VH-VL binders against o60147. Designs and how they scored, part 40

Target 1, 175 residues: o60147
Amino acid sequence: MLEKNKYLYIFRHIQTNQVLLSQGNVLKKTALFQLPYPLQKPVAPNGMRPAKLRKDHWVPLLKVEFPNESMFQSVFMQLLNYRKYRSVQPLTSDLLKLPIPVRRRKIMRQEVPNTIADLADILNKEKFPENSVRLQLSDKSDSEYADWPPSVQIDSEEIKLSRGFREKTTVDEAR

## First folded at step 1 (VH-VL)

Design e16 (framework fv_tiragolumab)
Fold by ESMFold2-Fast, scan of step 1:
Parts: C-alpha cells; sequence; structure tokens
Structure e16 (fold): chain C 175 residues (1-175), chain A 122 residues (1-122), chain B 113 residues (1-113)
C-alpha cells in the first residue's frame, strides 16, 4: 500500500560546496540542520533555527538506488553519523593557523570528497550482493575519490529532478 | 571474539618517550567499522581519553588537546596492532593505560585491553 | 569540552534494593537527526578494565543482566540497578561520545549497606 523509499540523493551547494542528504529528489528545510556552517549570517547567540532553504542554490551530486528500504535506512543513518562525527572533531593545527573565513571555506570545499569517501567506506563494510547498488554521479570524475566494492554499479545517466516527486515519497508524508 | 593485548615497559624516566602497543585479534586494525583508542586512568584525573586512529579510505588520527603535540598513535596493518607514543613525559603522566575498540561511531568502547601501569619516575 | 558530572560520589545499598546513579553533561549529547543520545555507562571492578553496560543511553550491551537499565535524554541521565547483587559492587562511570575529546564522569562507587 505505501511506497517505501530506497533512494538516497546527495546535493552540493553551488557556492560553498557543502553537501545535503535527502531521501528523494527534493530538499526539505530540515535538511539544513545537517550543515555545521550556516549559509546565511549568524542569528542571535542562542539561535538554533536553520537558514532559509534556497533550492536553486543546490544541485545534485549523486543518487544511490538500493535494493530495499532496509539497506537504504542502514546506509543513510551511517552516513549521517559519519557527517556528525566529522563536524565535532578538533581542527588540525594547519587549519587553526588560517583566518576563520579562509578556514571555513577550506573545510566546506572538502565536504564533497569526504562524503563520497564516507559513502564508499560504508558500502565496503556492508556485504551487499554484487551489482545490487546503483550509483549515478553528476560528474563521473567524483567516483575517483574512493574505491568502490563489487556491490556498486556506477551509471553515467543524468540525475533527473521533478518538483512533483515530493508528493510521492513516504518521508515527505511523515514529515 | 575480539581481544586486545597490551605490551610495553612499565617504567619510563622523566623527559623520555612512553611507548605502548596493542595487538588485535578477532578484528582488523584497518576495519572501516572500528576506531582504535588509548585511554589512561589515574587517581587525580580519573578516566582520560587520549586519542584514536581509524581507517576510512585513508588513515585518520584524533588527539585530546591535553596531549596534542606530545602524542602519536600509529596503526601497523602487517602486525594487526596499533601503538601509542607519548613524548616528554613527567610524573603527572603516571597512570594505567588502556587500549579500546570503538565500533563504527555507533557505540562506545566495547572491548578493552588488560591495562598497563606506567610509572614515570627517576 | 563536554564536562560530565555524577551523583552521588558513593552509594550504599542493601542487597535486593534499588540503586540509582545520576549523570549530567554540560551540553546536550542528543543528536536530533537520528534521535540518539551519545552516552554510555561502564562498570569497573578493582584490577580490571571498565566493562561496557549501556550505550545509546538505554541500550543494554549483550550479556548484561536485565537488572541494569539506562534512561534519560539530552543532559540528564540515570543508571538503575533494580535489585542489587553482591557482584554489582563496583565503580560506575558515564561517558559521552558526542564530541571529542571523549569524556568520562568522575565515577560513583556502589557498596553493600
Amino acid sequence: as target 1 above (175 residues)
Amino acid sequence: EVQLQQSGPGLVKPSQTLSLTCAISGDSVSSNSAAWNWIRQSPSRGLEWLGKTYYRSKWYNDYAVSVKGRITINPDTSKNQFSLQLNSVTPEDTAVFYCAREPEYSSSFDYWGQGTLVTVSS
Amino acid sequence: DIVMTQSPDSLAVSLGERATINCKSSQSVLYSSNNKNYLAWYQQKPGQPPNLLIYWASTRESGVPDRFSGSGSGTDFTLTISSLQAEDVAVYYCQQYYSTPLTFGPGTKVEIK
């Protein structure tokens, strides 16, 4: 009766190179809570509200299709955990020597290679069947940031987005 | 079954380097589902995390600020071990040192080494 | 750094009675995206390394008796031993793994009354 989500979309910000994870080809405002650095000027000191989501500033980085919802949920949660862990690590001495704006730009630009490497690490850990996971990349050269397991099939097809798609996802209905 | 076995000298002179090794069985030091930690315990400081090493497409290290600049934690994939080196030790570094496994960032320390008492004294 | 505190420092409980240990973190250890508290509890007996009892604030480690339970969220956490047995005499530590440096509480010593 209800559709089950088995797709992971990852988007990158066109200016900062920060990444966002989504269960479909739509981005919801709550996805902004994934960002360690806000896209807009800081709110009040105790403010913890996410910035306004500007969908035209985000482009698809990659799309992953899993065989079932269970595999999707496992990988998605592990990837969120990797991102959270990275965001709370101490900065290296080299980064601490840089002025804050320069430091933040360097960290943000590393999110694309870091996210791709994290995804590959998770998929290498999991014992999925050969060619069971389909990976599509907007730029095929991004696949070179990691070594992929036999479970992954890399496709060169364009990632297609639809504004109507959000009304079909179980995640959008639950939220 | 995962087991961690520690080795290294129990006496170190002030200003010298403290060196310990943790041998792993039942898991791989290069497992992308684990991180390998060093923790020390003393009456004055209690339990104190020192740092870790882990493999995620490449090797990473994280160190506590309190020992940053004096500490190195290195994996040895050929021997399935990881080591701790702490430079310029003082009597305040006297403690029981433990190695411990942290599984895939989803739980804390599920397996510990037996512990090594290291006394820093001249 | 996230500072962990425990209360009481020591606790004397009669056999078969309930023991309750509290742990507070100086910052929330709840990650809203996965709704998990990055908090663990350990038991340490003299001459032994700490032994993991509870992780994710309330999930019991395999092999740990069901008399041990963890509860709480955000900054306030509790470890409960529903019916104290002689073998439960130990020092108990809470630990956060939300951010580095990973930090432990100062410990609570549990003794038989």
Scores: ipSAE 0.000, ipTM 0.522, lowest interface PAE 13.9, mean pLDDT 80

Design e17 (framework fv_tiragolumab)
Fold by ESMFold2-Fast, scan of step 1:
Structure e17 (fold): chain C 175 residues (1-175), chain A 124 residues (1-124), chain B 113 residues (1-113)
Amino acid sequence: as target 1 above (175 residues)
Amino acid sequence: EVQLQQSGPGLVKPSQTLSLTCAISGDSVSSNSAAWNWIRQSPSRGLEWLGKTYYRSKWYNDYAVSVKGRITINPDTSKNQFSLQLNSVTPEDTAVFYCARTDLGFYEDYFDLWGQGTLVTVSS
Amino acid sequence: DIVMTQSPDSLAVSLGERATINCKSSQSVLYSSNNKNYLAWYQQKPGQPPNLLIYWASTRESGVPDRFSGSGSGTDFTLTISSLQAEDVAVYYCQQYYSTPLTFGPGTKVEIK
């Protein structure tokens, strides 16, 4: 019998730096409901249509491998709730002084460092076995946004943005 | 199992600093799964959350906007306690102060454990 | 800030009868991604701190009698005491934990007729 999902795939928007969490290596349209600031408005007259997913605008941020599905589900749900908490917090006086477009851009840009810090905090709290959680980043310097527990092993090879979360082939390496 | 015990003066003069402590037994103040809160209660404002401190990889504090700038919530790992300092108090700060615990997991910011409460009167 | 309101301000209920307390939030406390309502209920007796009764709008805290139940979703919530006992005389508060600052309702006082 096959194991269930034990990978967390995290994407970022190439222009806004907004973050989406996914259980699969390809984003589903429903992932857009995670965003506090939708990228497009519902259209009249009903206004009931969801935003369009532009898959070419979302690139890998990091991939997390867990030892089992229960650990994956625990961390995934905690991370979603951390993000929700942040999205509904009152704005600081410094942010309120900024024009709305500048304010939104600044808030959205913080989603990458915030997500990485939240992930590290959750993993520090959970006390998983040493080297049991594996991280692979598209930009290894993003790991510097947090202090990682002994349970985390960071892969030396980065995810190549041109291929999303798919693995390199020998043909790709030769070309 | 886990208990919170409050201590501090019951009378503070206007413009002074209000200082209270909350001692924790049965758990660590640096527990990665808990956050430590201060709440006050008065007839005029009802129950009002003031802020929290918690340890993940480092210490963090979150404060209510209404008291931000004059409030400090500090952990003390050696004594296994946390404190509240509220500066420049006025008679409007007169309240029963409670310390309370929340969970950090799914941002379960409901209060499952409370201290006994301390009435602090701000008067000359 | 999310503003919490409660109704009625006070109610008198005969022993063994049903008590119903309402709580309304100024904006939804339902998180669509996990389908959870970030809403708790507390009981406070004179001279005591509040005591947690219900969290996640409808989950009863361990040790709380089954006559207490929570219901509702989004912005409208209800605490029900199915058969009021003498020890249930108290003030009841709802609290949202959807966003900071954490906010409480003004309370509903329950008395025996």
Scores: ipSAE 0.000, ipTM 0.487, lowest interface PAE 15.7, mean pLDDT 80
Fold by OpenDDE, second read of step 2:
Structure e17 (fold): chain C 175 residues (1-175), chain A 124 residues (1-124), chain B 113 residues (1-113)
Amino acid sequence: as target 1 above (175 residues)
Amino acid sequence: EVQLQQSGPGLVKPSQTLSLTCAISGDSVSSNSAAWNWIRQSPSRGLEWLGKTYYRSKWYNDYAVSVKGRITINPDTSKNQFSLQLNSVTPEDTAVFYCARTDLGFYEDYFDLWGQGTLVTVSS
Amino acid sequence: DIVMTQSPDSLAVSLGERATINCKSSQSVLYSSNNKNYLAWYQQKPGQPPNLLIYWASTRESGVPDRFSGSGSGTDFTLTISSLQAEDVAVYYCQQYYSTPLTFGPGTKVEIK
């Protein structure tokens, strides 16, 4: 399916604003590997990797359609790399002055805009053909977090994904 | 006018590597508005897409799973051509091979330009 | 993979008569976001490569005669030759480009009755 192979879906956690990347329109358990490993089991604190995926805690942030799977994979991997890179960066002096819980919350709050900015940066570097990448946001205002290259066409319509689940298609309705 | 000209041997022994080349005229192998494909046709398997190569700030390759692990499609910008290598061939790989162009940039993976075709027979 | 099928396998039609070829995909090749069917039709004559006739299910390639038309949506498609000409004797193939791998139908041979 086109959606399964060519689409990047980004979900955000409704409480922590953490971000998960998904290939396809269904959030899978394997996506949890994108989150930091918890220090203590079995209950992960906020911001850590939970043992189980609660799909209902994740809402769609944006949907990106690529020309093909290869381009998707390229961008997907780069996004993951950008995330990893940020995670190992030294904390600013201002952040270090804050209590650990507050610091963590602030960092997590930046995941959404950072991810969007990363995506735009990656796409700017990729220099895909004009209007070859389709971007659909759950909130159009989120597009303002970055300058988008000509390769990106921003849809006027917002995504209609359910929490943690794929968007219903005509085919799904027929089943 | 854009044209594709194929070249390569028409006979390959089993377990050997099939090699074909497709020369492009009138367009660039690194065009951001094109993808360069290989397709084969046989009575037993019909028309079968094998894979493609294309340039979008960097080179990409997509291969069919059926030949993945054995296939390599390489562009040559210096000669404005792209090649097909298919390793470990068997008689089942006998087919007419075509190079063809698509326009990936606009989600148009239909083939608007074809080479003349090359019959490749795998036989001992 | 999306599997393409065609019917009939062969078709004999009198000159000037209508030829109808059907193509079916194992899953929909209609993309809901742009309402486009990722389906193409080709004509292949002996000793020649396939020649593109129709793309997006119903759009004629440049230079293709008006007697060729494509219709259908989702999983069912039809290529119609409104008035068969002698030069139309060929094998016709449908092809989906909705997902990788790109796949073709088995072909329909059109002959003159």
Scores: ipSAE 0.056, ipTM 0.669, lowest interface PAE 3.0, mean pLDDT 88

Design e18 (framework fv_tiragolumab)
Fold by ESMFold2-Fast, scan of step 1:
Structure e18 (fold): chain C 175 residues (1-175), chain A 123 residues (1-123), chain B 113 residues (1-113)
Amino acid sequence: as target 1 above (175 residues)
Amino acid sequence: EVQLQQSGPGLVKPSQTLSLTCAISGDSVSSDSAAWNWIRQSPSRGLEWLGKTYYRSDWYNDYAVSVKGRITINPDTSKNQFSLQLNSVTPEDTAVFYCAREYYDSSGYLDYWGQGTLVTVSS
Amino acid sequence: DIVMTQSPDSLAVSLGERATINCKSSQSVLYSSDNKNYLAWYQQKPGQPPNLLIYWASTRESGVPDRFSGSGSGTDFTLTISSLQAEDVAVYYCQQYYDTPYTFGPGTKVEIK
C-alpha cells in the first residue's frame, strides 16, 4: 500500500526494551541487524546459533505519519544514522563500573527514551509545516522524553497492526 | 568444542612492543554472545586481567587501568583470532599470558582458556 | 579496584576429608537489582591454565564434580571440596566480575596431607 511509504513504525521488545525501526507494520528478520545485543538462547560451542525473531515479543512503541515519501525517507535515514552513531560510541565510565548484565540492561532500557529524543531532534531540525507530522504513541507519557516542534501533532489513538503480525514466530538463518 | 591457541614471541626487549595472537576454533570472534579476554600471571602480581574485545553491532574494548594507554586488543574476523599489543614493556611485564573466552556478556567469568605463553622481558 | 583476598595461603587435607577455602572482596559483589553475586572460582594445576569451577558464587560449571560447592554472599565467599581426591591438588582462585578491572584472589594451594 502507498500509505506504507509515508509511515514509520517503531517497536520495542517486551522484556529488554530494545528498539527496532520498520517502514511497515510487520517486522522483517533483517531488522535484527539493528540490535547490538543478541536475543538468542545459549548454545553449546559446537551447536548452531541461527538468528531468531519472535514477532510476538515485539510491541509497537510509536507510529509516525509523514505528508509525503520525501519527508519520510529523510527522517527514517537520519534516525538509522543516529542509532548507528550511538552504537559505536565508547561506553562512559559510569557504565564501565557496572557488571556486564546490569550494564546491558541499562543500555537497553535507554533505547526507548533515546530513540524518542533522536526522533524529536531530527524533527526539530527539519522545517516541516505546522501539524504536518502525526505521531501516535502506545503510551502517551513517552512523549515527555522530548520537546516536540510545531510540525508534530501528537494523539493517543491506538496503533493498528495488520492481522499477519506475529503469525511468523521464528526466523532462521540460511545454513 | 571451543579451543583457543596462542602464538607469539617468548622474548621481548625492554621498551619494545609485546605482540601475541589467540586463534579461535569452535566459535566466532564476532560472536555477539562472547567477549575475548587477555590475562597475565606472574609470581609478583598473580592473575591480572588486562582487557577484552567484543562485537555488538560494532567492536568495543575494555582495558584495565594498570595497562591503559599502552595496551591494544584487536580482533581479526578474517582469521577468527584476536591479538594483544602491549607497548613500552619493562621486566615487570614478564608473565605467562592467557587468552580466554567470556561466553555470556552477562557473566564476566572465563569458561575457555588458551594454553598460555611465557613472555620474558629482558635485555 | 576491588581487592580480593584468600585464606589460607596453603591447605593440607587428607584424602576423603573436607577442604574449605575462603575469599573476601574489599567491596560487596552482590548486585541488589538482580540479587546475584558476581564471583567465580577457578582451579589451576601446574603447567595448565585456570579452569572454571563455579560462577555466580554457587553455580557449578558443567562437568565439574558435585564435591565442589560455592557459598557466601556480599563480601565473604567459600569454596568447599566435600571429599578431597588426589586429582584436586591444585591452586584455587576466586575472581570478582562485579566491576572492571576483573580481579583475582592471590590463590590457595591445596595439598594432600
Scores: ipSAE 0.000, ipTM 0.481, lowest interface PAE 14.6, mean pLDDT 80

Design e19 (framework fv_tiragolumab)
Fold by ESMFold2-Fast, scan of step 1:
Structure e19 (fold): chain C 175 residues (1-175), chain A 122 residues (1-122), chain B 113 residues (1-113)
Amino acid sequence: as target 1 above (175 residues)
Amino acid sequence: EVQLQQSGPGLVKPSQTLSLTCAISGDSVSSDSAAWNWIRQSPSRGLEWLGKTYYRSDWYNDYAVSVKGRITINPDTSKNQFSLQLNSVTPEDTAVFYCARDLGYSYGFDYWGQGTLVTVSS
Amino acid sequence: DIVMTQSPDSLAVSLGERATINCKSSQSVLYSSDNKNYLAWYQQKPGQPPNLLIYWASTRESGVPDRFSGSGSGTDFTLTISSLQAEDVAVYYCQQYYDTPYTFGPGTKVEIK
């Protein structure tokens, strides 16, 4: 209950590498508003967003634990603002030379490194106490996309992809 | 039949917000077969699509990257209309603005508003 | 973004003669799933909004005279007016709706010779 008010859950699409931010351990349909490109192949190619969220296509990227709700809200809102800012930047000349499907695939693949870099940038600018923010990744190598401030403690245990962010329900799942 | 009627000021000062409304008759703004678009036309840029709002179990918006971050397109189901807000305008935003309907995947823009000339000048 | 180009910039044709307008897209607008070209043509007269003539590259909008026809596929498209009439004096635009942002050609002005 209280714990969910201090956690930022970040999901990655298994095929496109697109990223969704969530305040809870389960994605809401409204998270699709974060995506600049349709995730599922549209019935027609005119770029309309799909109406249905396919939760089985999203896996954990990382989980960030903050010491309180205020710090969580501040960082979460700043990440949304960073993503909005990125979405309005002009495309580079290199990207504009690519066919649309290739261009989109390249842009989508960059969302993981971009989100991690943005998170680190926000945390470096904030003056949080040492070891006050805990970061747990599904793939620890993703932490190498950024330099982390002293406020961040990276958990040695990785998130298990097959379970998502859901709590373990049996003793034999506890590990 | 479907008709789109535009309203809003024709003169806006630089740095201010440009606000236009498109009133719909003969169709519902919440029709799940339609999307509601804003397009502008100027001598320098020609016809330029700005964005759209549409209802598919929930409301969605898509915006052109060139105006994303300055633009909001919102439906008003109670008045059966949709609006455009374009923030921080410059003289380069001077154009004739059109609202237009498309019917999703098969059609281009089948109905257009009458157009509104918006001049951005001090 | 998909860039649209048109040729010629302007065209003068005698009444009853054939007018041909070309449109090119920087990328294919042919969708493999339905084998349709997401390309539309519009007519715009002074003081009026554009009016839809053709969608899916070759399908005439309801009420559009049969002297208007569209052809082409992929990246190269043509609008043909088989027997130009006085009321056809206008600027003609092609538009792709394959992907957002939707983009228009710069227009071709058709005048009576």
Scores: ipSAE 0.015, ipTM 0.461, lowest interface PAE 6.6, mean pLDDT 82

Design e2 (framework fv_tiragolumab)
Fold by ESMFold2-Fast, scan of step 1:
Structure e2 (fold): chain C 175 residues (1-175), chain A 121 residues (1-121), chain B 113 residues (1-113)
Amino acid sequence: as target 1 above (175 residues)
Amino acid sequence: EVQLQQSGPGLVKPSQTLSLTCAISGDSVSSDSAAWNWIRQSPSRGLEWLGKTYYRSDWYNDYAVSVKGRITINPDTSKNQFSLQLNSVTPEDTAVFYCTRDLYEGYFDYWGQGTLVTVSS
Amino acid sequence: DIVMTQSPDSLAVSLGERATINCKSSQSVLYSSDNKNYLAWYQQKPGQPPNLLIYWASTRESGVPDRFSGSGSGTDFTLTISSLQAEDVAVYYCQQYYDTPYTFGPGTKVEIK
């Protein structure tokens, strides 16, 4: 956990719609431990090679700037707890009657709306000063998944990532 | 319900660009639960996946290494279709080309009718 | 790349008899975390595109007759047609979707004798 960070980045997987949280603008492979459903990429046999993180498969969903590290840490930890809670809930009878691949796609599709709703719920629970939290969304329409408290200022400025976030595309590689 | 209709020329000269289009009905080319693929079939190479295009907040492509650098797969949301361009063709590119859909997983549930493309002078 | 092989290259089966087609992958297509085999089977009749029969090694596509069944795990897979009908004359292909590029077997031709 980083002590001095006041930024929360949330990333979305381009194929599965699964969500990763990051303490800063670099996505580390350890973030994959957050996923309740594993990605389709093969795992190393017998754990001899580390799992691969395809940074080009993850796009910024949103960025939150907090006034200080304590507020960041509180919200980040609560958001991880919300995600863990959701991952262990019993499935509804409507979901249980669906074939496993269809069920998983439906569940994964909801991670973006669920994460945004959870973030808003946490921020509504906290007593942060008016306009003290800056929320940047890649798609402003995603703000409609929740009602935001007066502490949140929403803007649509482009989310800037560090130079190390994505591997360079080779001359032959398509995105 | 989902139908894919292919169109494009059946003859292409060596060194020219092969261009095919796949029109979609019963689904949207920008559906975030689908991906749109091109596959070719020849007696010498069998069935060969070439690449795909898909929409996930923005457009993405994946291409097979065997054609990377010569291939472009592009969506057209206004016409609900997607296209294949394969540059610098040789007689070895002669094949029946299929467009097809996958739903995230990589198995193909709907296929176009197929287009035989012959590369010959 | 994952290489797919099929056997036999062709087989002739009498109407009502059982047909068995084998498929082998050069590496396991079983993903331990979800316990799924990333393998599909297709049927291709003359003049037609391939048609999906089976996915996840053993799940039958909607509308596919129950005489078609898939089995196997890891690297060795089988497609069985329990009672061959005239309309089943076709070439059958296995396909892995465990990793890109997606790859197909060379096909097995099923004919009536």
Scores: ipSAE 0.000, ipTM 0.486, lowest interface PAE 14.5, mean pLDDT 81

Design e20 (framework fv_tiragolumab)
Fold by ESMFold2-Fast, scan of step 1:
Structure e20 (fold): chain C 175 residues (1-175), chain A 122 residues (1-122), chain B 113 residues (1-113)
Amino acid sequence: as target 1 above (175 residues)
Amino acid sequence: EVQLQQSGPGLVKPSQTLSLTCAISGDSVSSDSAAWNWIRQSPSRGLEWLGKTYYRSDWYNDYAVSVKGRITINPDTSKNQFSLQLNSVTPEDTAVFYCARGEYSGSYFDYWGQGTLVTVSS
Amino acid sequence: DIVMTQSPDSLAVSLGERATINCKSSQSVLYSSDNKNYLAWYQQKPGQPPNLLIYWASTRESGVPDRFSGSGSGTDFTLTISSLQAEDVAVYYCQQYYDTPYTFGPGTKVEIK
């Protein structure tokens, strides 16, 4: 729909802190391919189909509203590119000295601060008009992971969450 | 070079579903640098964008409000093509239909299919 | 929706003369921060699909002759054919891609004589 092109939703896993991006307020099972460390094993014979998405394990992290489709597409594509770039970078020596399970958990925990920092970096580079991009967060303190440009307005209203389940907001007409 | 080849019936009766396909060569329907669009052209409405499908870590669709929930645009990665289904057609839907590739975000259209004249009449 | 208009509806120009086509958008398609105009021009000949000529208001598509040029900013745009040739007889359309739905102008028919 037309309105979905103006919103980017970012979700986090309640246990691992891994992040998924979605155009609009819809998480599809194929979004699991964004993850470097799969939460579940593939069930398809050739391993191409991702495991079923547990929607009750994913909660909104933040919602970004763009004034037009072109700005949305630019930021969305760049965020996906940043995530791909991060997934192939060499690990720091500090991480390499840790046991694999501990290392994996620490890397996953950093996805929320990393995604927020990446979003801010992209918005600083794009030079959007003042107050043209609106951020609504589930926890406003998460905005402190980055310095935001003048183009960004942080909404005073937080996204409402249910314990263990995601909630839809009225802003996106998600029923 | 990218080439788009359209196929589908040219005559549809009122209330039926119009179905067209667009076969892609020289590019992948799941390319993250492209978006795949349907556009129609009629004397009364001119050139009218109907919608698009594109792959950006997941499949997305955008549709024009003018086709008001009657439209579906679907990719088929195994056949490297994408399709248009338009439900409950009326004579007002008579038009030449084009598939087209948008570069990058799908904003402007650099390659077009040959066009399919669809006549909706009893 | 962004509404596109074109003028004139039709234009008759002698071979070798200049043809000028105007396009207006109902709201600005200029993104002020990157200074880009989200505007394209197409040529359509009978029985053929539209063919991309210009994008970003003034960038010529690969293979398009240099007699075609685009200019303008914000809401007012011009396509110029500096020296009309016989093969340029066609209908010309502008299109905005600043926001969805993408919208086209009604077209300007260019004829010889």
Scores: ipSAE 0.006, ipTM 0.612, lowest interface PAE 9.7, mean pLDDT 82

Design e21 (framework fv_tiragolumab)
Fold by ESMFold2-Fast, scan of step 1:
Structure e21 (fold): chain C 175 residues (1-175), chain A 121 residues (1-121), chain B 113 residues (1-113)
Amino acid sequence: as target 1 above (175 residues)
Amino acid sequence: EVQLQQSGPGLVKPSQTLSLTCAISGDSVSSDSAAWNWIRQSPSRGLEWLGKTYYRSDWYNDYAVSVKGRITINPDTSKNQFSLQLNSVTPEDTAVFYCARESYGDYFDYWGQGTLVTVSS
Amino acid sequence: DIVMTQSPDSLAVSLGERATINCKSSQSVLYSSDNKNYLAWYQQKPGQPPNLLIYWASTRESGVPDRFSGSGSGTDFTLTISSLQAEDVAVYYCQQYYDTPYTFGPGTKVEIK
């Protein structure tokens, strides 16, 4: 059953800085398909694809609230397509001269700035109403990776995850 | 002019591995502006994309969910070709298989001649 | 997955007359960053691989006759053959390359009546 949703969640890997997009506040194993797979190389310890989804290794980067599901779907699909577009761009000569493991670490480290810049670019092109999109960041300084349109209202506060994201404890069940 | 030429057996027994090769001329398999795809065609499924291999500073591939787990697409830079291995075949894998070049704009501008592979005992 | 639909399943057109084939995608294949529709049309004749006719919905591939044209945007696309010739008897497929898995329409068979 598909529930109508107005929220986009983006998660960041605590070590590699890789990002995953989610339609809800819970990461599903299928989100791992967003990550590139190095077919001809062994998976490095901090490689581009985790071997298994470990929810304790992913933290919320940002949450976007849209005024309706149509705007959410449009932006979400465009963001996935921006990721596809980036995968076919030529790498800079600076990256090409690095050993592959070092290169991968630099590319992964750039996923947070790149995703934030892509999101801002999409929102700048879509011409949504003033203050209609709410952007919540875990770290407000991450907003500095892009120039935001008048449609975006930015704040920094705790991003609440669903009760199903972490294991319940006896104390959590009482809350 | 880019040309793709396919080779491989036209008959495979159920449970065995289907193996095809696509030889490239007029372009490099390691071109960072192309991707190298396998597509099959059958009356029941029509045209079905199976997967691709491509070079972007490192080698990557993408596979369709329907064949993920039993498909491998590998480049061979020394021979300027790429291959398809499809494991554990069943009669439902009977199809004409095509290799195709994906341009930088992601459309298929050149296709191999096609190989009919029959999966039968 | 993006589902592609074509209509009609087949059509018979007299020589010199216009043939029109429609293609619909289950979601938009228009990319906002470059404002291009990631939609291609292929022609397939018996015993041959598909041959690229049109890409980005309306750009004709080099060597393809002027009588072939593509139009549409977002989810609704049309391939037009302005004056059908004998060599145009074939099956025509639309394909989206907006997202993986890449998907094709079921095809439209064009025949001479």
Scores: ipSAE 0.000, ipTM 0.450, lowest interface PAE 19.7, mean pLDDT 80

